# Designs tried in a protein design chat: VHH binders against RCC1 domain-containing protein 1 (RCCD1). Part 10

Target 1, 376 residues: RCC1 domain-containing protein 1 (RCCD1), of Homo sapiens (Human) (a6ned2)
Amino acid sequence: MAEERPGAWFGFGFCGFGQELGSGRGRQVHSPSPLRAGVDICRVSASWSYTAFVTRGGRLELSGSASGAAGRCKDAWASEGLLAVLRAGPGPEALLQVWAAESALRGEPLWAQNVVPEAEGEDDPAGEAQAGRLPLLPCARAYVSPRAPFYRPLAPELRARQLELGAEHALLLDAAGQVFSWGGGRHGQLGHGTLEAELEPRLLEALQGLVMAEVAAGGWHSVCVSETGDIYIWGWNESGQLALPTRNLAEDGETVAREATELNEDGSQVKRTGGAEDGAPAPFIAVQPFPALLDLPMGSDAVKASCGSRHTAVVTRTGELYTWGWGKYGQLGHEDTTSLDRPRRVEYFVDKQLQVKAVTCGPWNTYVYAVEKGKS

## First folded at step 22 (VHH; from z6 with R58Y H107Q)

Design aa6
Fold by ESMFold2 at other seeds, look of step 22:
Structure aa6 (fold): chain B 376 residues (1-376), chain A 122 residues (1-122)
Amino acid sequence: as target 1 above (376 residues)
Amino acid sequence: EVQLVESGGGLVQPGGSLRLSCAASGFTFDSYAMSWVRQAPGKGLEWIGRIYTGGSTYYNPSLKSLVTISRDNSKNTLYLQMNSLRAEDTATYYCARWDLSEYYGDQPMDVWGQGTTVTVSS
């Protein structure tokens, strides 16, 4: 048979605790580096100090501040202090476990619960068992939180298919392509035009009429991608993670920065550095509490997104990777530590003739799955 | 500019004590949890402990008896007291800021200093 187009995982950004990111030496990797060759990884979930890798064979491995391993794992989701693991149980039910990360999967979990078997088609008439990955549970009737109570029920009427947690908020994508948010809103990360918290899932009215295909949650910002490839982004932008003008760009060419803060009619926070007549002041946006449409260079369509604490990564339909936001640990993958308030293509994959198929961000690093382009 | 500046490192004999300081500027210090992390030569980072705005502390269990973390919010200063130092404690020591979280646990350190070096030798 003809050689299957081989794929590999690559990593870049912060690795100061010894996380596997290519060579793994030093504190950070500034250019994509291949991870172990031949490993059949199907899930990467990264926190600040460690990364969890799940193989198709059910092996979970931790790299970094924790270095344990376990078998029979279906999925894993890492937060800095707690690791959620979904394991095959002795019977038909799965076992959801929450571990202290430093335990290295030895001894007993902090908490465990049997969870309802995979959702049947009769419970989701619109979809064919389209349950998401952790933190959304396979039944799509609950999610796991890194803060007690660990098991969080969801109203069945939400019909969740994807759920992502940021530092203080949650995003839920339903079967109809609608987006809900809840949690803390102090950086505009809920997308409702205010900075108020929401105790219960609240529909993003600004996205009605659109069908979203994916959501991603960063530290304090939010992204969703429509089925037509449009990007909507909101929340905190002090590091350029929304690809909107930031203060660092606005301070260029001035003697003394003076801020004048205004709110737009949609509640976004607009700041200005003080203007000298030598040059007009440049506006910048610190907080965007309503979804903003973001165009990629060359008008490329987005198909996947992932967010770290203060950066954003997007995969295009043609297999390109764009990154922006905070880059001081090399998590943007541009061979430097420059932060960006505009999307920039990661040239490594283009130079190596690789198509990016998936991206997952830890808080300060980025993991990418890519395959060789076809011949010609 | 948000900055954390460590000081107080130096050469110390085994069995000695040392107090490190971390001066914070450019942000509201008393709104953030703070932590200490260290890195021995040729090794990865090792978490030491964290102190919350109210003064509650959590330590790496392996180091709990050897270190004390405190803070003075009126001086915007974080402290690390180390006692009974051994050669294994030779490292660069960093202070770091944690973002507040009311919903999904404490979040990754987003700002940290350049470090101060402690050398423990005879």
Scores: ipSAE 0.284, ipTM 0.670, lowest interface PAE 3.3, mean pLDDT 82
Fold by ESMFold2 at other seeds, fold request of step 25:
Structure aa6 (fold): chain B 376 residues (1-376), chain A 122 residues (1-122)
Amino acid sequence: as target 1 above (376 residues)
Amino acid sequence: EVQLVESGGGLVQPGGSLRLSCAASGFTFDSYAMSWVRQAPGKGLEWIGRIYTGGSTYYNPSLKSLVTISRDNSKNTLYLQMNSLRAEDTATYYCARWDLSEYYGDQPMDVWGQGTTVTVSS
């Protein structure tokens, strides 16, 4: 993977509020499109109706239902109702601000607090797995919640290095590569084998003995990636976001099976006996409350993952991007609006000889950082 | 089958009032927060407001004086009352459901209606 190659951010999926997803029109972009920022963007954080962009020079820009810009920004995290911003203060402390999204960066924040600067050790500007990415605070002793109280302490014994929030749950990756989850569990998104909620962080016992390198939280599903590139996924699968069989998704690549389930009568009074269907019914999984191992096509190793409300994206070690799940707004990047219950490579990047280095999903869209392939 | 169906749109004079309805079916209506969103011709979507199951409402500040959102959970129906309408309120109006979050915030579901068109003109 060549460093310092020219790179760009690309966007696809829902953009109905005017959020930047390249040069698309209307409410959605179906194929990856380069963003028109023209600057060195180091953080993208997207909610449903707006996206926050942070440059390496500390400029924050908002696009979509919220607009505006600010300087001295170290990090930003967007949710639909709230924007969290970490700014450099006049002294050594950072300033955490929480803004109502509709008035973000204008007037007064809803809440602000000075926070401890980045924790022990020196921060590597080119480093990959850096502590302090929002919603996890730089000290790793608290995180930002989009609902009051906005500042939520974490036990220091957790030794958090990554924290991701879904709609109802949280995932925490610790320094040893262990995963904890808590919050609502009604779709199996906590990964403990039950649908019960957990008030406090609970270790995922099913992952013991494995070292995880990455976690991602979707609306109601969860993903983690091991240091060896294996993908574990659990939670809700109504839209195929787990890449496990769903009852109604037909885009698994076998048109024969799809035709066998289609209706062929013009509404005639024909009683259909679902239990008497010829052959054994195809298995499907609506909820997966334990981590399931997911193999990518060709056995590719994953290194990064990100989730929207009902879709999943992963980046492989060789710079390929795979997406699956709900695709109605083009958030899968396959030049269509088809939903999938299996991983599919986003061919745009392969066709353009680009290597994907990062992905971040908003609820209904996907943002991707890619660089030109380094060849002799 | 999960559905949201808007109705009640039409032509109205400036300064007039109109009440839109959104009929919900195929899901447990009282478990979801609901929203109204609109799109004027040639423009992007604009959030109008959201109502939670307990009746608490949040509105786009620029529209708050013009609209009232309510719901009748016994009839699985969401309402938008609009008053003092202006030509700039001409738009297609959509309802959408949001999953209720006890923890970290609501996210939109993939379910919203076909829209109902309101035209405000003399």
Scores: ipSAE 0.176, ipTM 0.628, lowest interface PAE 5.0, mean pLDDT 81
Fold by ESMFold2, fold request of step 25:
Structure aa6 (fold): chain B 376 residues (1-376), chain A 122 residues (1-122)
Amino acid sequence: as target 1 above (376 residues)
Amino acid sequence: EVQLVESGGGLVQPGGSLRLSCAASGFTFDSYAMSWVRQAPGKGLEWIGRIYTGGSTYYNPSLKSLVTISRDNSKNTLYLQMNSLRAEDTATYYCARWDLSEYYGDQPMDVWGQGTTVTVSS
């Protein structure tokens, strides 16, 4: 009988504050590098200047601009200004804490509250009892926000199983595989065909009839992956983070440009540069306010996604990693600083005979868990 | 087009004071939060502090007693006042722009200056 294959974490992208990102040189790492932190990490949550690592044994360790540690940690979620920590309490309740990121877990948290632990589903005997990780709380009745009020209730009928926060918006995946969004919409990141904000969770009508398995939120873009492995993506595309055509960086300032905003029938925003009666460069998409289906090269099926501020990473069913978007810190993992508006496989893992199992993006870096491929 | 230019660096003796300036151009300065960071020789970046559009400031606790960040929106200029300087404050100092969000998180610093070098030595 076979045991689980051993795995390792790898990192690449921005590490200028000394974040553990493998064998970083100066401010950035351009190709995947194994982390030295050991093999017991079960959660990585990264922000711009620091990364939080949680072990299976309950140790929380910060790396980068903050370098603290704490015990009894069940989960952690990092933003640049605030660190949320879920800790075991003296009784059956867990303790949700919010720390100033720069405090390095010293002194007192800014805020703390007891929260209901993950409950068994007596009221839902056939349903999914498992809630996602932070920001979604174990009870699936609330989430933590990096801006006050820190505790944000969710209507119980939403039956949330995953929740992700971008810079201005939220995505919620429910038990039935439906997706809701709310918050700011100025870059189309809500997926409703408008740029208007939504104060309350709103169902994505464009995904009706599909069952989603994962959601991911970037700075101002959104991704979900269906149960059958299809990728739907929407929001801001100025850096190619949607894998849709972007403006050419070679455009100069001497050209008379009259940028026009047009909408396709699917609600995507099309921009052009050029004169009124003159030919124009090929159209590009700056904002995609409705979900767009994205095909990976060779028709690969996706199973997991994660987003940074302006980049996207996807893991395939066969353990490949694809990245695209803004790449100037090396966060795409292609041994360069090239930005991409199309998916590209990170060859390091293929070359090393590794299967990627998980990906977690910070704003400008990428962390990946991979295992050795099985023997023949 | 978008540009940040630091100035005011140079040699200063221990115990001295220095004010650094950061001139901003090519964007609406008073719509962005701004930060100072530094890098000592052989070390990684160290965040110094952040100033929001409304003028509130937050500082690295290790540096709080040494520094004051201010801004003059009429001149599109960010300032760093440093006092009681020590040899360990020798570094290249950078200003950086935050793309501020009002909802769920601050944006990563996306625009940096070229830096100005401060040397604290007798």
Scores: ipSAE 0.263, ipTM 0.667, lowest interface PAE 4.3, mean pLDDT 81

Design aa6
Fold by ESMFold2, fold request of step 25:
Parts: structure tokens; C-alpha cells; sequence
Structure aa6 (fold): chain B 376 residues (1-376), chain A 122 residues (1-122)
């Protein structure tokens, strides 16, 4: 049966509430660690204190500050206070539920509504549980919000394909590859060149003429990946999550235990004694309110992205994983707690001869699906 | 420097009461939501509750009858009152800061205290 190579999920970063994150001990895991073997996970959705796992057989399992399980689950999306669950209903309609996270799926949900696939769900020939689309609902005419009202309609003409929520903003990718943003903008996370909020979806005009294939929303920053593998990134950079120079990381480079994050033209690291010695202003970017093109090392093409609160992860076409930004809980996967304002390859997967196929970040952690590399 | 310092821990008899304090410095205390969490020896973290800037509180249902969270913004201090203590309440207690969000509410806890240890004697 199936010609696919076997794969496994790995985790790293914050796990202080006991959420399953590989072998996860104490408060954090610094290197990728495999999750329990034999579990057929198709969706990971991580919040700060707990993680939701959905299996291909429709099991939903919670790990961390909440522990519980439910069946007949098509998809789940975790936020810290609320868990959204899409379940198979008694009839042909799906049932969208919102649970208080602390309930651990016991008792009654806070809210529930039957939802019907509009056209796409009816045309799906698989007949299997569909995961990974929340917060976007299967009909693509609404999304679930972790703040009431939970059901949020979308204008039909948007033709949404993907929707991602950050802490204060939303990104929507449409069927034509255009990107819209709305919500809070105080860190430039909307990408319109201003810090103003937007109550309604607004097209990112700076990306017109390009076809985007993926979007990702972090706490206060935004990423999209074009169909040709280019990365565009904008928003907050105080932790280096945009892979642009930041003052905080440069200032830390003056301590005995820290290394400078500034790079020369040839990519080598430069140590600096302090701020500008000659009085010149430091070339740091705290906020980038307009999409910036980001080049990965070696000119690698990106295919997938995911964002935590203050870190960014990208999968390349050849199965490499790059991470950057805030790393103090090991969420970058580099065997340390160093924060970075430049992309760095997670060497664990290269060393283990693994190809990364998917990444999903919680606020302070990272989960990765990888398969063994094929042989020639 | 942003700092949280817990105090008030110690030995207490079963059925007794204890008030923990968390002194905050280096930030505008009354602009942030605050949380208490605890960790029993050999166990993971357990959420106790949160208090928002407006004074609203939310508690772990299993602990709700045992605890009261309050804050004194004039002293930049967060409090945890615990009553009817049991041996299983022996733990290190931490306070933590939340960034307030009015949109989608994914608030990371970015500042933690060193903790104060409570031992409930059997």
C-alpha cells in the first residue's frame, strides 16, 4: 500500500506545562525530539500552554495544561483560552465547536454551530477527515475567531484559500494568490506602509503582480511565500523575527557570553564592542511596515512558513528547515537558547538525513514533520 | 530591567491559609494582565488564574474555591490568597505577566518570577 516514505513529528521549544514536545523535560527542549512513534498525526495546533493533535482517524488529543480526547474530529485550532474543533456531525453537516481550553473537552462546549461545506467540501473525493484549514472554515465563507463572535463571515468575493490569525491581526490568501490583512497594525504587521488598524480586509498592494502560495501570521509579524519560492516579511522585529538587524540582539552581543549577530558582505559574523563607536546611528529595524524580500542562505526557495509569537520558521523546496527570531526557550531548534536576526538552518534534520515536509509553530515552540530522504 | 519577585512562601499546616506577593518593577504594572502558576516537585506547571487590568479574574476550576487573586496597582504588587491548603498544594509558585490584547488574544507570558516555595505539612 502507499508509496510514501514513513514520516515522524518532532518538537522543540517551550513545554513547561508538560505538553508533548518530543521527550520534553523541564520547561523547554532545545533540539528537535521525535514525538511518540506510531501516532498518525495529521494536524498539530499549539498554544502557549497546550497542544492539540488531530490524527488521520479523527482522534483529537490535548497535551499540556489541558489533557483530554475526543473522536470524530476533522480539524482543531488552539488558542490559549479557547479551542476550536471541527467535528463530524450526526448528519451530513460538520459541527464547529468552541471549547474553553481548561475544560479539556469535558462537558459542553461554550458554543457550537452546524456548518456546511459550500462547494469545495462537497467536491472533496477523499471522504477523510479534513485538517489544517482552521481558522478558515471548509466553506471558505467564514472563519472562527477565538474572541466572540466566534463565527466571522467573509465576503464571498474574497474567495479565501487560507487564513491565519496572529495575536492582533489576520492574513487571508485568496484563490488568485493575493493577500489581504486586517486588524491591529501598531507594529506594522498589516503591511500597508502605515501603523493604522484596518477593520475590513485590505489588499496588500505592494504584492500585486506576484502570486502568493502561503501566508503565516505571528504574534505581531507577517510572512508570505510566493509560488516561485520568495519570502516576503513584515511587522515587528524587536526579537529578530523578520531576519533584519535589531538593536536588542546587537546590544546583547557585547556581553561575555554573547556573539554579535551583525554579518559582513561575505556572511561572516562580526563582533562589536558596543553601539556606534564613531557616533553613527546603528542600522537597526524595529518595525517594517512594508513587505521586505528575504533571501535565505544559498538562495534556497521556500515553500512553507509558520510563525510563533516572536519567531519564524520556513521549509525549503529541498526539505531544509530555517528558523530565526526569539530563541530563549529553544524554539529555534539549534541546541541553544540564542535569539537570531538571520535565518539559520536547523542542522538536526540534515544530520539525521531527514527532509522536512511541514512546520507549525506555537507561540513559543515549533513542531516539524519530516521524512527519511530517498536513496538514489 | 523588567522584574517579578515572589514572596510569602513557607511552611503551613494543612487547612491553613497563606498570602503570596509578587512585586513588579521595570514596567507599567497597571497596563498588564497578571497570572499565577505553580509547579509541584516532579510535576509540570499548573495554571492557577489570571487577573486583568480591570480587576476581572479567571481561575483554574479545580482551584477556584481555594484561591483569590488580587492586585494593588499603587504598590505594583500582585497577590495570591490561598485557603484550606492541602498537602498537594506544596509547590513553587510563580507570577507572570501577560501582554493585553483586544483582538485575537494570543498573549505570550514573557516575564516570570523566580518563584516562592510553599510547603504544606502532613
Amino acid sequence: as target 1 above (376 residues)
Amino acid sequence: EVQLVESGGGLVQPGGSLRLSCAASGFTFDSYAMSWVRQAPGKGLEWIGRIYTGGSTYYNPSLKSLVTISRDNSKNTLYLQMNSLRAEDTATYYCARWDLSEYYGDQPMDVWGQGTTVTVSS
Scores: ipSAE 0.300, ipTM 0.682, lowest interface PAE 3.5, mean pLDDT 82
Fold by ESMFold2, look of step 24:
Structure aa6 (fold): chain B 376 residues (1-376), chain A 122 residues (1-122)
Amino acid sequence: as target 1 above (376 residues)
Amino acid sequence: EVQLVESGGGLVQPGGSLRLSCAASGFTFDSYAMSWVRQAPGKGLEWIGRIYTGGSTYYNPSLKSLVTISRDNSKNTLYLQMNSLRAEDTATYYCARWDLSEYYGDQPMDVWGQGTTVTVSS
């Protein structure tokens, strides 16, 4: 069934600390650059100043402001203040370690705990839980926080399959394809139509009846992808990271104009205002507190998404990569430092006849796994 | 308009000391962690240290005995005190804002200063 194809990882965006991303000694790489060949990387977790790479053989390697390597690594999750590492232990248990980033993998971890198997003695077991990727733990009953307490419980009835953390919020995808959010909401990143914070996981009612396959969290925005390839996006849009119209963002491409008419409490009509040459109001969206459907060019279907602090990347079913949002470090991969409020295909992969299979974003950079198109 | 401006650089003799300042404007300084980084000629960026809103500091172990980071929230100013300077400490020094959350993730360096140059020579 499986067809082997040559593949490689590529990186672009911020790399000022020497993290493996490209050849520029400056602060950034504007076009995808291949990472070192011959390394069988299966996980990339990037922070601003360093990146953690995990190989299929269980080797963890750090690049950038932190350096070091370790074996028997199942997964790693990097933030600027700490590195979480999930390692194979003796027997069926795994060992979760939390390291200070500046001393990662040397000496003692800040904290460590065994992660036990799920419900082995339960009379009516829930079956095999969906194995989670950090920050979601394999037991799906907890996740890693970059701030103490580092180990945070999840209610087992949530049946979490995926969990992503933004700067102030969490997104959880359950086994049934439902999405929950909680945490801070001041930029609309929770998706409930309000800016109120939520202390506990709250179901996104606006997505009821849809089955989601993927979630991604940026600094203050949120994305999910349905099993049918539709993209839903919400939260902060000051930098165009939602691919919705943004104030004063003019590009070679075309920005969709949107007008909204509202009524005040006294019944008067209110239009959203902005600068205009011909006297018409210029609609724009700074915050989108409710999931919005996003169409990619040519109606392409999405299968994967990842977010940095203020940018978004999406992989289509046909292996194309689209990026948008804040681009001043070159993390959009378009050979420039232009920010965008609309999806743009990263032409490098098309030009090299590569199919993109995976994307993972650090705060200010982008890592991509791509394979060669078929031989003929 | 969010801005960070470093100052206090210049020429200094080996063994000397300097204090660098970073003036912040356009945001609530008290709500953000701050960092110092440097870049020597021909080298990549080197993290120096981080200071949280409450004043707790963390340093690059290689520099811990040479530097002290402090902040004055009433003046919206970040400081870097450097002592026993050597020629290898010649670099451009930058301050950076960290976007922190009490909840979950660190989204570092959404704002980056222009830098101030320190030359240790003669």
Scores: ipSAE 0.297, ipTM 0.690, lowest interface PAE 3.5, mean pLDDT 81
Fold by ESMFold2 at other seeds, fold request of step 25:
Structure aa6 (fold): chain B 376 residues (1-376), chain A 122 residues (1-122)
Amino acid sequence: as target 1 above (376 residues)
Amino acid sequence: EVQLVESGGGLVQPGGSLRLSCAASGFTFDSYAMSWVRQAPGKGLEWIGRIYTGGSTYYNPSLKSLVTISRDNSKNTLYLQMNSLRAEDTATYYCARWDLSEYYGDQPMDVWGQGTTVTVSS
């Protein structure tokens, strides 16, 4: 009899539509809570009102405002208006389906197309990493969009291996570890030093010479993690999601600050609030249009990142979880609803002697896979 | 300060009608989609419907024959008309803001009000 692999998924943050995050009452869970004991979940994809869970056995289940199930599922990607599902077909081709999220997988999909998948990873331990994840299709020749046309071809020359969608923008990681961005740029989320939109994938020149291992896209901010564990982050910082000083955290909020602006050497916009304790404006960064290096406390190396609408979560090589940004629904996991403009370790996992292996954020919540410390 | 304030709740008899209002301030109202949600006592939130900036509406299928959502952008006000009310429609009703993007889909609601209570009883 084989040894069972240790591990469980945990959730925290907004759950007002009954999303499975734990047994908390009302709209939110402020501390990590285990979910789905005994189920071998390999993908969690969360939107604001519902969450999709995919098991290694191919079962897809929806929790929250949409409640439904389907079989033969290899992958799912949730947005509030659209659910993309990759299903095994009877032949060698897979079936990509796009569903209205509110349909709960009943009736007919809005759109479907057969696709030929690339070979998946064969020796993936514990299910924390898989070849190709939606929205990137397994062939890496296209991605699924939450807006028609749903099937979006990619130039083969890009050699995509990861693609993430924020609210307005896309991030693409290529096989060489280079990062491209396109879409809306009004909050600096494209990372090119301007606020201009980009119609086509554009290489982030500021990252040239570095090899990136992962990208994550939030509502209006962007994160990537290098092969050596460094974090680069850019975009909008109104809620502290970049771990840079923000206006709403630069003072206690008793007075409306008078803003004054200036530019840093890297083109980021520095603003100052009035009404600070000493009468001088406190500096803050509203928009960071170039990638900025972010140091974690204790100098830890990052290995994974995920973003919600206005918060950021990072997993370190030693299995710690750090969160920052908007926290009003408990999505930072610190037993409160405080927003942060600096990284803070989620102590729950340390206190329970758990090592975090994966994180995935919905817009207002956070899901975490963790294993017992000292095992593996 | 961004605010949403619901009003118009109260006691109504079964079969009656009620119109709820949501006054918005502190943001550019006509740049956002808006939603109504409700929460019956002891239950989770239930989505009612959404209205986009262009006036298109989408409703929870179980409620679509009973409700109408409209907006008046000149007054920064969202409305919910409810007809043929039943005891099960007793709930606190909330309005909420959606930050809809042109590019890649719907943003989550990030602001909502304190709610207005509707009680349907004899």
Scores: ipSAE 0.249, ipTM 0.663, lowest interface PAE 4.1, mean pLDDT 82

